# VH-VL binders against q9h9l3: the designs that were tried, part 62

Target 1, 176 residues: q9h9l3
Amino acid sequence: PRKMVAIDCEMVGTGPKGHVSSLARCSIVNYNGDVLYDEYILPPCHIVDYRTRWSGIRKQHMVNATPFKIARGQILKILTGKIVVGHAIHNDFKALQYFHPKSLTRDTSHIPPLNRKADCPENATMSLKHLTKKLLNRDIQVGKSGHSSVEDAQATMELYKLVEVEWEEHLARNPP

## First folded at step 22 (VH-VL)

Design Dh2
Fold by OpenDDE, look of step 22:
Structure Dh2 (fold): chain C 176 residues (1-176), chain A 120 residues (1-120), chain B 108 residues (1-108)
Amino acid sequence: as target 1 above (176 residues)
Amino acid sequence: EVQLLESGGGLVQTGGSLRLSCAASGFTFSTYAMTWVRQAPGKGLEWVSGISYRGEYTDYADSVKGRFTISRDNSQNTLYLQMNSLRAEDTAVYYCAKVPYRGSGSFDYWGQGTLVTVSS
Amino acid sequence: EIVLTQSPGTLSLSPGERATLSCRASQSVSDSYLAWYQQKPGQAPRLLIYDASNRATGIPDRFSGSGSGTDFTLTISRLEPEDFAVYYCQQRSSWPLTFGQGTKVEIK
């Protein structure tokens, strides 16, 4: 079986009125939840909105941040050839300006068996926080300091593991 | 080989000014964040200031805010620390250090330091 | 700020022995943003460990880091003569960046 990693990214706002979502932090964990990568990343453009309430990113974090070009290279090296698990992962890939093969992508926001297990509508898009609470009895994204991408990545991996066998069998029968 | 060489240290009177320089070589200076860390005689390490790779973002320890200014000239591979209104408690060896891409906020290479002595 | 307290202040050991150094944070250090440095007399500090458990380039295997939250440990499995020095922990979880006060590993 292929190695799996889970990814979660935090974005800040750049461009006019801060509407462009730019990568500012990326965390990657392995199947066991061990951190493989966790770095602050500096966007190439000026940050207009740190979105701190959600992202947890502050201007101080940008002082030692890794340039986007370099960080992207580091991240892609880790992701290449692996099954990548994420929640609403299309946002992460967009921020990375990278798209992982669909056959090697697992989005926990679009796994009907996972929603079913959480007593949610199978075709609904549930938040990571909600699923984590329902299925893992764990609170994430609490406090006023913003999200922790490491915590979110770990939660995402744990959620996927709950339905891994069933979902992998489904995908084998129905390749994307 | 990565090399960092501090200069500009010396004896200065209280209230005086001093400008430290750090000459970098052996790596692409313009793509790395840099920092100053100081160590008073016989004491531990104290973070002083940091600057992003383009110089757009800076921060300082509260003990030096308003008095010290960190800057860099990427065309000359040089990091600077302008120190104004110096106090006796600023007496220390000042190190420049490189910030790695992995483990950002740690310091993977250090200079040998330059001594700043502030006398009353 | 996050205060890092190292213990013991001084550790007296012989070459070949195991050294265990502690670093305790006044509050949780997020995502294990903890580094360890070695400083020998008259020299600049040298990075040993970053992000709690990652060994820096060129650092011997006898050095290892562990821990999370508020408790971190640096272990030297078998002390070599060149390992007698002062060791500092440092956090990057919160600004300002802060160091522990150091632990001196000296020859017994």
Scores: ipSAE 0.854, ipTM 0.922, lowest interface PAE 0.5, mean pLDDT 95
Fold by ESMFold2, look of step 22:
Structure Dh2 (fold): chain C 176 residues (1-176), chain A 120 residues (1-120), chain B 108 residues (1-108)
Amino acid sequence: as target 1 above (176 residues)
Amino acid sequence: EVQLLESGGGLVQTGGSLRLSCAASGFTFSTYAMTWVRQAPGKGLEWVSGISYRGEYTDYADSVKGRFTISRDNSQNTLYLQMNSLRAEDTAVYYCAKVPYRGSGSFDYWGQGTLVTVSS
Amino acid sequence: EIVLTQSPGTLSLSPGERATLSCRASQSVSDSYLAWYQQKPGQAPRLLIYDASNRATGIPDRFSGSGSGTDFTLTISRLEPEDFAVYYCQQRSSWPLTFGQGTKVEIK
C-alpha cells in the first residue's frame, strides 16, 4: 500500500511589511507518529516578523538553522510519491514552493466526515486545536510560546486516521 | 574528511584579549552553521557562541555576551572568536564545531581544541 | 536555562556488559531535542545520538537513545573496549544550549 505521512510547518514573515510567509520549521511524521524530519530552516530572505506568538520561532533558532534550499530538497524527497496529510496544507506547500498531486493530498481542515464527528458544521473550517480537543481529548498548542510542528503533525495524522477508511473510499469513487 | 583546526590560544592576563581561528576543510564551509564550545580543565562542556551559515545570525552564552564576538570568513573557510575583557573563568580548551543539516543544534564534527589560560 | 543532571557519575563495567546512562532535565526538553556525545581522554567530543533517538552517521547499532520530557537514556548494548569514555548529554530546546556534567564509563 501507498505510504502516508503528515506534515506541519511554521512560518515567519518576510517581504514588504512581513506579509509573505516563509518556511522556518518543518516536521514530518509517519503513520505511527514517528518523526521522519524536524528542522529549523533559515529563509534565504530577510525576516521581518518572527510571528513568535504563533510560530514559536525566535532569532536564536536561526543561528543553527538549515539553509532553505538544502531543507527543501530533503523534505521533497520524503514527500514524493506519498499521501501527504496536513491541516490547511496549501499554506505548507506554498512555503515549500512545491506542488503535490491533489490525489495524494489530504487536508484535515476540509474533510466533512471529520467535522461531523466533532459535531461541527460539515463545511466549516475548524482549527487543528479545536478538532484535536473534541475528537482526541488532547490539548495542543498550549500557552503563548508558539506551536510545535511535531505535536501538530502527530495530531493531524491521528485525526485523519479517524476518518481514513471512509474518506479514502469517498476519494476512490470521487477522484479530485 | 572533515577537518577543523583551532589556533590562537595561549596565556593572557585578566582583562586581556585573544583572537581564536578555526580553519575548516573537507566540507562546504559556507553552507554550515558553526559553533564554539569550551571545556575548563577537568570540567564539562559549555556552549559559548554560534553563527549562521552566512554569518547574519549570532548568539552568545550570557557569561561571554558583550565580551566575545563570533565571526566567519567564507572565502577563507575560517571561523573566528574575538575574546575581550578576559577573566580567570574563561580559562578552557576552546573547540570549534560544525552544525549538521539534520539534528541542527547538535554538533557532529569538532576540532582538536586550543587552550586559553587567563591569569591574574 | 535547562540544567541537565547525569547519573551515575561513574559507571564501572566490564567489556560485554550493557551500559545504561541517565540524563534528567530541570524542565521539559521540547520535542526531545537532546543529544549524546562521547569524549575520550585527549580528544574532542564525538556525536552519538541527536534528538533523543537518532544515531549520528557512522555510529554503531550498539548505541541507542530513548526518552522524552525530562528523562533520557543512552544505552550501550554490549560494551567494547573503545567505549570506555566520558558521555555527555546536551539539550537544544532552550537557550543557552547546555550540557550535562558527564558520566564516566570505566573498566571494572
Scores: ipSAE 0.844, ipTM 0.923, lowest interface PAE 0.6, mean pLDDT 93
Fold by OpenDDE, last read:
Structure Dh2 (fold): chain C 176 residues (1-176), chain A 120 residues (1-120), chain B 108 residues (1-108)
Amino acid sequence: as target 1 above (176 residues)
Amino acid sequence: EVQLLESGGGLVQTGGSLRLSCAASGFTFSTYAMTWVRQAPGKGLEWVSGISYRGEYTDYADSVKGRFTISRDNSQNTLYLQMNSLRAEDTAVYYCAKVPYRGSGSFDYWGQGTLVTVSS
Amino acid sequence: EIVLTQSPGTLSLSPGERATLSCRASQSVSDSYLAWYQQKPGQAPRLLIYDASNRATGIPDRFSGSGSGTDFTLTISRLEPEDFAVYYCQQRSSWPLTFGQGTKVEIK
């Protein structure tokens, strides 16, 4: 089987009104939860809204941040050829300005067996925080320090592992 | 080979000003964040200031806020530290250091430092 | 700020011995954002480890880092003569960035 990684990104607002979501942090972990990549990233455009309450990103994080173009290259190198697990992962890929093959993508926000296991409607979009609490009995995205994309990526991987066998079999029968 | 060379250190009186420079070579300076770290004689390391690769983001230790200004000229591959209202406790070897892409916020290359001595 | 306390203050060992250095944080260092540096007399610091366990480029295998939360360790498996120096830990989890006070590894 191909190597599997989980990704989680944090975005800030750029553009005239801060409505453009730009990558500001990216974390990637392997199947065991080991961190493969975790860096703050500086968007090419001026940041208008840090969205700190959701992103955990603060101005100070941009002082040592990696340029977007460089970070993107490093991230893509890690993702290439891997099964990539994420939560609402289309947002991450959009921010990365990159699209991973659908056959190698796993989105925990769209896995009916996972929702079923959490006693949620199968076709509903549940938050990572909710699923993590329900299925792993773990609290994430708490406190004043903001979100940790590392923790989120690790949680995402652990959630997927709960349904990996069933879902991989499903995908094998129903390729995307 | 990455090289960082600090200059501008010397003896200055309390309340005086001094501008440090760091000449960078051996890497694409304009694409890396940079930092200043100082070390008082016989003491440990203290982070002083940092600046993003384009220079639009800066930060400072509380001990130097309002007195020190970090800047850079990417066309000259040079990092600067303008030090005003100097105090005796600012006496130290000042290092410029490069911030890597991986492990950013750590410092992978350091200059040999320049000594700043503030006397009354 | 996060205060990093290193122990012991001085570690006296002989070449070939194993060195274990501790760095304790006053609060949790998020995402294992801890680095280790080596500084020899009259020289600039040198990065050894970043993000708790990643060896910097060109650093020998005898250097290793471990830990998470508030407790971190630098291990030198077999001390070489050139390893006798002062070692500093540094966190990048919270601003301001801070260093430990250092551990001196000296020859016994």
Scores: ipSAE 0.915, ipTM 0.955, lowest interface PAE 0.4, mean pLDDT 96
Fold by ESMFold2, fold request of step 23:
Formats: sequence, structure tokens, C-alpha cells
Structure Dh2 (fold): chain C 176 residues (1-176), chain A 120 residues (1-120), chain B 108 residues (1-108)
Amino acid sequence: as target 1 above (176 residues)
Amino acid sequence: EVQLLESGGGLVQTGGSLRLSCAASGFTFSTYAMTWVRQAPGKGLEWVSGISYRGEYTDYADSVKGRFTISRDNSQNTLYLQMNSLRAEDTAVYYCAKVPYRGSGSFDYWGQGTLVTVSS
Amino acid sequence: EIVLTQSPGTLSLSPGERATLSCRASQSVSDSYLAWYQQKPGQAPRLLIYDASNRATGIPDRFSGSGSGTDFTLTISRLEPEDFAVYYCQQRSSWPLTFGQGTKVEIK
């Protein structure tokens, strides 16, 4: 009965030597894969490294970007009270400067039944690209132009659906 | 309510200069990206330039790059377009437009426009 | 640069009819970053649809958008007298931002 969404974020490098990961794009989709949120975000601190190969972020994306504080408020309103699915989702929450209840958090990088379906070691941290290829027969994150957070959020939701019944029952019996 | 009012248009000779202003009210100007879009008489729309909410990031269409400069003064709620080395093909109505927080890169509010006519 | 080609150039219809406007991109518009605008003579454009299918604030339900990749559609389910105008599509997936050449919807 509780609504479920999937989130994916792209980060750029800020701080000394560009080592701090700061939010520069966030995409949220609903259970059916419809886009609920998708915006480029301008971090409050100076961007040192766009990390374009991975993030897909270029300086031109920052021209129309939404201020971080505004975007964060909008994103958190969407996430509040919902089951939030992501891949390595702790990085996304860290970039949002946000803590989501563990009982409402689902991380496709750490679901043993999902790894099992992919014929992977159940305790391995598998990449989204690998799981998506194995279980959905789709190639994502193709080339060197960077990732699409909409594509990644949609893939993450589809992966979770493969184990949703089993994993939700497991979590109900084993509360985090 | 959101209001955008362009000014500074007029008749100039080829090679001349003109500075457009856009006065903004009814919203917190300093937290929104802004853009200029132009429309030649009887023609379609052409994106000209955009600027981030703090003014740190700008971009230009190739047709105006090196000749036009976008800027903003957040203390005066005003967007500017400095146009140098004007050409006949720059003749157009120039609109300032607001970038929304959702669907950014589309433009939700537009001014009424100011006409720039470039003649030899 | 992504070139947007709108069809038809002119659409002649009567009030109450359904209008279907097409926008085709020269290359894929990533993440459906495609907007639609309405413009009446002597007026500034008005945002109708952003990101292919989201209605802007205050836009009536009779306006809807759909499409992805290179093919996008604006539908006006039942034309009202105030809907006779020029319509433009605009992409934001690649720089420079570009507009289509427009479709004029006029009274038959």
C-alpha cells in the first residue's frame, strides 16, 4: 500500500582537488517508470571537476540549472514517506545531505536474491550496468558521454520489481 | 505575478551597438536562470543566450558569440544583453524569459519583447 | 545542433475538432527534453508542455504531449476559438537550444 519511487543522481567534483561529490543532476521515477523529477542542479560550491565521462555533466548544463537548496527541497518532498529504491543509494542520500529511514530504503546493489537471479555471488556488490544486462537484457551507460540518471533510475526500478515480493517479505520479517 | 519588461530596442546602423535591459518583478529574480530569445519579423524563434542564477555560467548561440554579452544585476532585478557589431540579420524582437525550476531549459514566463532594427 | 522539423506547416481546422501537431528531431532528444509553445500575433510565446508530456501551470487538459527519441506530438483534443495560433516545439537536450519552425493552426 506504500508508494515506491526510484532515484538516481549524478555528481561533480567540488572542494579540494575536486574530491567532494556534489549533486548536479537528480532523477526520480515512479513504479511504472514515469519521470516524477529530472533536473540539473547547480551545487552551491565551485565545480572543480565535472567528471563528464561518468556524470554526463558539462558546464552548459549549469546555465539553466536549479539551485541546490531549491532542488533539495523539491526532491525531499517527493521522497518523504515513500519506499525509495536506488543503486548504491547511500551516495545519493549523502549528496542530498539527507537521511531516509532504513525501513523505507531499498538498495539494488545489496540484495542477495537479485544477485542470485543474475548468477552472481549473493554478497557481491554488482554494478547497475551488469545487473541490467544480465536480468533485463539491456545495455545502459553506453559510451563515454556519461550516464543518464533517468535511464539508470528506470533500470533500478525494473530490477527491484524482479525481487520485490520476496524482498519485501524478507524485510517485514527482518526489520532493519 | 511574474512580470518581465524589456527595453532598449531601437534603430541602429550595421556595426553599431545597443544594450537591452529586462526588468523583473513578482518573483525572486536572484534564484532563477534567465535567457534571451529573439524572433525576426515573420519568422520563428531563435535562442540567443542564457545565464545562471548567480551569473557564473553563460552560453550563446554561434550566430552571436563574440558580439553579444549576457549579464545580470541581482540587486536591481535586471537582466542585460549587450549587443555589439550588429548585423542586418540581428533584426528581431528580443524577449527575455524566465527558466522554471521544473522543466529547466524550457521558458515559463516571457516579456512582451523589444524590437531591434539594424539597417545600413 | 538538433534541427526540429514541424509538420504540417499549416493546419486548417474548425472549432471542436482534434488537432495533431508533429515535431521531428534530426537526432534523438535525450530524456524527452522537448517543450511546446503557443504564440498569437503580437504576443510572446506561452509554454504549454515541458519534457514531452508535462502540462505547464494553468494549461487546460485539452492540451497533451507525447513522444520520445525523434518523434513528438502535441494534441489539442477539442479546438477552442482561442487555440488558433502558431505552435513551436523546442528541445533542451543539446546546445544550442533550438526551436522548430512552427505550425500554424487556423480556422478552416
Scores: ipSAE 0.860, ipTM 0.927, lowest interface PAE 0.5, mean pLDDT 93

Design Dh3
Fold by ESMFold2, fold request of step 23:
Order: sequence, then C-alpha cells, then structure tokens
Structure Dh3 (fold): chain C 176 residues (1-176), chain A 120 residues (1-120), chain B 108 residues (1-108)
Amino acid sequence: as target 1 above (176 residues)
Amino acid sequence: EVQLLESGGGLVQTGGSLRLSCAASGFTFSTYAMTWVRQAPGKGLEWVSGISYRGEYTDYADSVKGRFTISRDNSQNTLYLQMNSLRAEDTAVYYCAKVPYRGSGSFDYWGQGTLVTVSS
Amino acid sequence: EIVLTQSPGTLSLSPGERATLSCRASQSVSDSYLAWYQQKPGQAPRLLIYDASNRATGIPDRFSGSGSGTDFTLTISRLEPEDFAVYYCQQRSSWPITFGQGTKVEIK
C-alpha cells in the first residue's frame, strides 16, 4: 500500500483587495502524526492582508520565511506518489499551484461516513474544528492567535483514520 | 562551500557609528534570509536583527531598535548592519548567520565574527 | 519575550558519559520551535538540533533533542572529546528570537 500523509496550509491575502489566497505556511505529517514538513513561506507577491485571526501569520513570520518556489519544490517532493489527506484540500492544492491525482486524494470535508459518525448530514460540509471536537473530543484552533497548520494536519489525519478502512474499500470499489 | 565573512568592526566611542558588512559566497545569497547575532566577550548569544531574502521584511531586538538598521545588497551578495548611537553594552563579537530553508529561524552557517568595542 | 533558562550552568563529565542539558522557557514554545547550538572556544556556534528534535545536516546520532511546551532537553548519549563546549538553546516561536544563557560541558 501507498504511504499516506496529511497536509494543511495557511494563506494570506494578496492581489486586488487581498482577495487572492497565497501560501504562507505549510505543514505535512505522516500517518502517526510526526511532522515531515513545517515552514513559513514568503509569497512572491505583496501581502495585502495577513488574515492573522485565522492564518496565525504575522509580519514577523515573513522575516525568516522560505521563498515560495523553494518551498513548493520541497513540498511537492514529499507529496508525489502518496495518498494525501486534507480538509477542503482543493484550497491547499490551489495555493501550491498543484494538482494531485484524485485517486490519491482524501478530503475529510467530503467523506459521508465521517459526517455520519459526527451525527451530521452526509452531504454537509463540516469545519475541521467541529469534526475534531465531535469525533476526537479535542479542541483545535483555540484562541485569537490563529490556526496552527501542524495541529490541523494532525487532526485531519486522525479524523481520516476513523473511516480509513471503510473509505479505502469504498474507493477501491468506486474508483474516482 | 558556504562562506560568510564579516568586516567593519573596531573601536568606536559611545554615541558613534559603525557599519558592518558580511560577504557571502558558496550559496545563492538572494534566496536566503539572513541574521545578525552578537556575543559580548565571555557572555552568551543575543539575536540582533533579521532580514528576509528580498529585504522587504526586517526585525530587531528591542535593545537595538531605532539605532541599528539591517540591509542587504543581493547584487553584491552582501549583508549590512548600520549601527548608530552606540553604547558600551553594544560591545560584542557580531556574527552574520544564514537562515536555512528547513528549520527556518534557526541559523545553520555563521561567519567568523567581527569585534565591535565601544568605549568612552 | 520568551526567556530561556538553561541548567545546569556547568556540567563536569568524563568522555563516554551521557550528558543531559535542560532548557526551560518562561512561556510555551509553540510547535516546538526550539534549536540547540554548540560553541567551542574561539569558534562560531554550530547548529545541532532544530525544532526540538531534528538533527541538523552532518550532526552525529549521539545528539538528540526532545521536549515540548516549556521544557526541552538535549542529550549527548556518549560524550566524545570534541563534545566539550558550551551549548545554547534558542526559540523562534515568539519575537524577538531569544537564546538561553548557555551550559558549559567540561572535562572532569
């Protein structure tokens, strides 16, 4: 079987009125939750809105940040050939300017068995915070300091593990 | 290999100014964040200032804020520290250090250091 | 500002012994953003460990780091003659970046 990783990214606002989401942090964990990658990333374009309340990104984080092109190369090397788990993962791939094979992509925001375990409608899009509280009895994204992408990636992996056997079997019978 | 060469240290009077330089070679200087760290004789390490790879983001220790200015010239592969209004407590060996891509905010290569002595 | 306090101040040991160095933070160091450095007399510091437990390139396996929150440890499993030096911890979770005051590991 293929190796599995979980990813979470934090974005800042760039472009007109800060509406473009640009990568400013990426964390990747393995199946056991060990950190494989965790770096702050400086977008190549001007940051208009740090989005600090949610992203946790502050101006000071950019002082030592890795250039986007370098970080992207490092991140994609880790992701290639692996099953990649994320929450609303399309946004992470968009910020990476990358398309991962659908057959190797797992999105905890779109797994009906996971919603069912949380006593949520199968078709509902639930936040990572909500699912983590309901199913893992753990509070993430606590306080005003913004999200931690390490914390979020770890939570995402643990959520997937709750439905992994069932969902992998489903996908084997129903290839994307 | 990676080489960082500080220069510009020396003896200066309280209230005076110095400009430190750090010549970089053996790596693509323009894609790495850089840092100044100092060490008073016989004492520990103190972070002074850092600068992003394009130079657009800087930060300073409170003890030097408003008096020191970090800058870089990527065309010359050189990092600078302009030190104004020098005080006796600024006496130290000043190191230029490189920020790695992995474990950023730690410092993987350091220069030999240049001594700044501030006297009355 | 996060203040890092290292203990002991001096550790007197013989080659072959295990060294355990402590770094305690005045407040939590988020995401384990703590590094360790070695400095020998007349030399610049050398990065050993970043982000609490990752060995820097070329660092021997006898160096290991652990800890989280406010309490961090550097362990040298078997001291070699070249390991007698001063060791500093450094955090990057809160600005400004700060270093501990150092622990001197010396030959007994």
Scores: ipSAE 0.857, ipTM 0.925, lowest interface PAE 0.5, mean pLDDT 93
Fold by ESMFold2, last read:
Structure Dh3 (fold): chain C 176 residues (1-176), chain A 120 residues (1-120), chain B 108 residues (1-108)
Amino acid sequence: as target 1 above (176 residues)
Amino acid sequence: EVQLLESGGGLVQTGGSLRLSCAASGFTFSTYAMTWVRQAPGKGLEWVSGISYRGEYTDYADSVKGRFTISRDNSQNTLYLQMNSLRAEDTAVYYCAKVPYRGSGSFDYWGQGTLVTVSS
Amino acid sequence: EIVLTQSPGTLSLSPGERATLSCRASQSVSDSYLAWYQQKPGQAPRLLIYDASNRATGIPDRFSGSGSGTDFTLTISRLEPEDFAVYYCQQRSSWPITFGQGTKVEIK
């Protein structure tokens, strides 16, 4: 069986008016929730807006941060050949400047059986926080200090496990 | 063969200034964050200051803020610590250390250290 | 500021024995951002463990780290003669970065 990992990223604002989302933290966990990667990342261009309320990123995090080019290389080596689980995962891949095969991509924001299990409309886009509270009885993203990408990646993997058998069978019969 | 070699330590009077250098070799200095850590004689380790790989971000321990300035010259593979308004409590061995890409904020390679003694 | 308190202050053991070193934080160390260092007399510190449980490159498997939250442990399963040294823990979850005061492991 093909190995599975979950990923979550935090972004800061770069570019004109800070509107471009650039990678500033990435966390990857394995099937059991063990941390495979967790580093702060310094974007190659000037940070305009740390977005701290959401990202949890502060100026001090950048002092020891890994250069984007290096971090990207390390992250992609971990992701290659694996099933990658994320929540609204297209944003993470965009920040990584990376395309992962759709056949190996799992997005917990777009899994109808997961929504149904949460008593939500199958085609609704539900937040990670909401799904985690509803289905795992856990609070994540608590407080106003920003999100933890380790916590979020672990929650994402646990959510996928709830529907893994059903969804993998669906994808096998309906290749993306 | 990562090598870090501190220099510039010595005896200096209270209120004086000193500039430490750290010569780096055996790795691509310009892509690694760097730090200074000090150790007073017979005492433990104290983080002093850190600097990002391009030098755009710096931070300092409160005990040295406003008096010490960390800098780097990536073309010469050299890290610096400018120490002004020196105090007796600044007496220590000063180490430069490399920040690894994995476990960043830990320090994987350290220099041999250079002794700074501040006397009245 | 997170204060790290190491115990015991000194640990007197013989080669071949297990050493267990503790590091307690005054506040939770987020994401287990805790490292361990070894320092031998007259030498610079050597990184052993990062992020609580990851062995640094080239570190023998007799060194292991564990713990989370406020309580962390370094274990040396079988002391070798070269392991008699001072050990420091270090956190990176909160600014400033801080170190514990050290545990000296000495020959009995």
Scores: ipSAE 0.854, ipTM 0.924, lowest interface PAE 0.5, mean pLDDT 93
Fold by OpenDDE, fold request of step 23:
Structure Dh3 (fold): chain C 176 residues (1-176), chain A 120 residues (1-120), chain B 108 residues (1-108)
Amino acid sequence: as target 1 above (176 residues)
Amino acid sequence: EVQLLESGGGLVQTGGSLRLSCAASGFTFSTYAMTWVRQAPGKGLEWVSGISYRGEYTDYADSVKGRFTISRDNSQNTLYLQMNSLRAEDTAVYYCAKVPYRGSGSFDYWGQGTLVTVSS
Amino acid sequence: EIVLTQSPGTLSLSPGERATLSCRASQSVSDSYLAWYQQKPGQAPRLLIYDASNRATGIPDRFSGSGSGTDFTLTISRLEPEDFAVYYCQQRSSWPITFGQGTKVEIK
């Protein structure tokens, strides 16, 4: 069996009008929720929109931030060969300019048994916040100060663990 | 081997100015954020200022804001601290320190410091 | 700002003994963004621990960090003669970056 990690990234807006989502923070936790990586990351381009209300990123976080290229290398070293769990994880990979093998990817926003357990439509896309509250009775992303990618990654891992056995069996029978 | 060497310290009168330099070697200076931390004689450590690896982002402690300016010349592998309107309470050993990629916001290498003494 | 209060102010111990140093934050330090430094007389500080529990490069195993939220601990399992120094905690959770006032570990 392969090692499993959960990832959550925060993005800021770059480019014209800030429409380009650039990686500004990345958090990775192991199966037990231990933090393997958590750093602020400085995009190569000028930040137009910090998206602070959602991202939690502020200008001050960029003072000590790790350059994107360096951070990307560090992150990829952690992810390589692992089963990577995330929520709407395609956004994280896009920001990382990296694509993990589909067979080693788990997206908690697209796991029907997880939604069923939460009494949600199986084919609906539910938020991490909603699933976490419903299934873990825990509040995340509270307040207006932005998200904690560590907290979100931990929640994502915990959610997946609820359906891990069933989903892994499903994937074994139906490889992506 | 990472080396940081501060210079420019000395005796200055209240209201005076001083410019500190930190010469870096043994690592790719232009890719690391840097910081200044000071220590008054017989006292603890106080963060003074930080600057991103390209110099586009800076921040300061409230105690020095408006008086001190952090800058860097990556072509010269040098960090600077321009200190204006110096006060007696600015008397301290000033350290330049490197910010690591992992645990960024901590400081993994420090210079030996340069003493700044402000007298009335 | 986050105020870090270290205790005790002075810790008198003998070589070979276990040292436990405390750092308490005035408010929660997010994601355990706490570091520990060692400073010997006449020397610059040296990074020991970052992110509460990660040893910096070259730091011996006898140094360990733990804690979360507002309470953090640096432990030296068996004091070596070279470990007698002043230790500072530091937070990077919020700006400005702040240090504790330090704990002096001295020879009993």
Scores: ipSAE 0.910, ipTM 0.951, lowest interface PAE 0.4, mean pLDDT 96
Fold by ESMFold2, last read:
Structure Dh3 (fold): chain C 176 residues (1-176), chain A 120 residues (1-120), chain B 108 residues (1-108)
Amino acid sequence: as target 1 above (176 residues)
Amino acid sequence: EVQLLESGGGLVQTGGSLRLSCAASGFTFSTYAMTWVRQAPGKGLEWVSGISYRGEYTDYADSVKGRFTISRDNSQNTLYLQMNSLRAEDTAVYYCAKVPYRGSGSFDYWGQGTLVTVSS
Amino acid sequence: EIVLTQSPGTLSLSPGERATLSCRASQSVSDSYLAWYQQKPGQAPRLLIYDASNRATGIPDRFSGSGSGTDFTLTISRLEPEDFAVYYCQQRSSWPITFGQGTKVEIK
């Protein structure tokens, strides 16, 4: 079968008033949760707001960070031809300046069977933290030091596995 | 072939200054973060300082902060360490090291080192 | 600051034997951001393992790394004559970047 990966990104604020979201970390895991990619990334533009409480990015992370152009090339090489799972994954692709084929994209924030398992309305947008706690009995994003994109990518893959058979069958009957 | 060559080491007295250089070749220096690591004779490794690929981000060990300045000249493929207010405990071999794109924050290529001896 | 304590200080073994080197952190090393280096006398360190378990380019498969949190291990499955050296662990999860004090692997 077609290989599947999960991705999670952390962004910092660039541009006017720090409102542009620019990629500062990306983690990719395989189906078993093994890390395929995990690097801090230095945006080409000046960082206005590190957004540390959410992103976990601090100034020191930028000292050894990989240039955006290089990181993007490495990341896209991993994603090509694979089913890519993410949570609110549109934001990740936007930060990568990339569009992945819809037929190969899985977004755990938009899967009705997953919401139903969590006793949430079919159309509700639930946080990764909330779904992970309810459905996997795990605490992620613990503390106030920001998120771990490795931890988040791993959680996203495990959430998808809960509905994988049902959702893949649904998509086969209802091509995007 | 990646090559890093440190120079500028020598004997100085306490309170003196030295400027170390690291000449880089065999890779695109301007797109890699760089680091200085030192090793006192017969001792282990101590991270000293790092600098981002464009030079806009730097960091230092507490033991050298305020006394040492890391910099780079990407047009000359050269990394520098300006060492001021030198102390006896700064005596070490100083290595220039390259940060890889994968596993960034580890150091994949190292120079041969240059010895700095600080005597009173 | 994360202090890395390596054990044993010296490991005396024969070629062909399995070496197990430990690195213990004073606090959790987030995302397993721990590297291993080999250093022979008069030479610069050589990167072996990054991020706990990934072999650096050109490192033979007899070297493997494992661990998470505060406890990390470097294993050399069958010691070769060229493997007798000092080994250092290094973390990058918290500032400043720090190294362990080293483990010397020597011929018994």
Scores: ipSAE 0.857, ipTM 0.924, lowest interface PAE 0.5, mean pLDDT 93

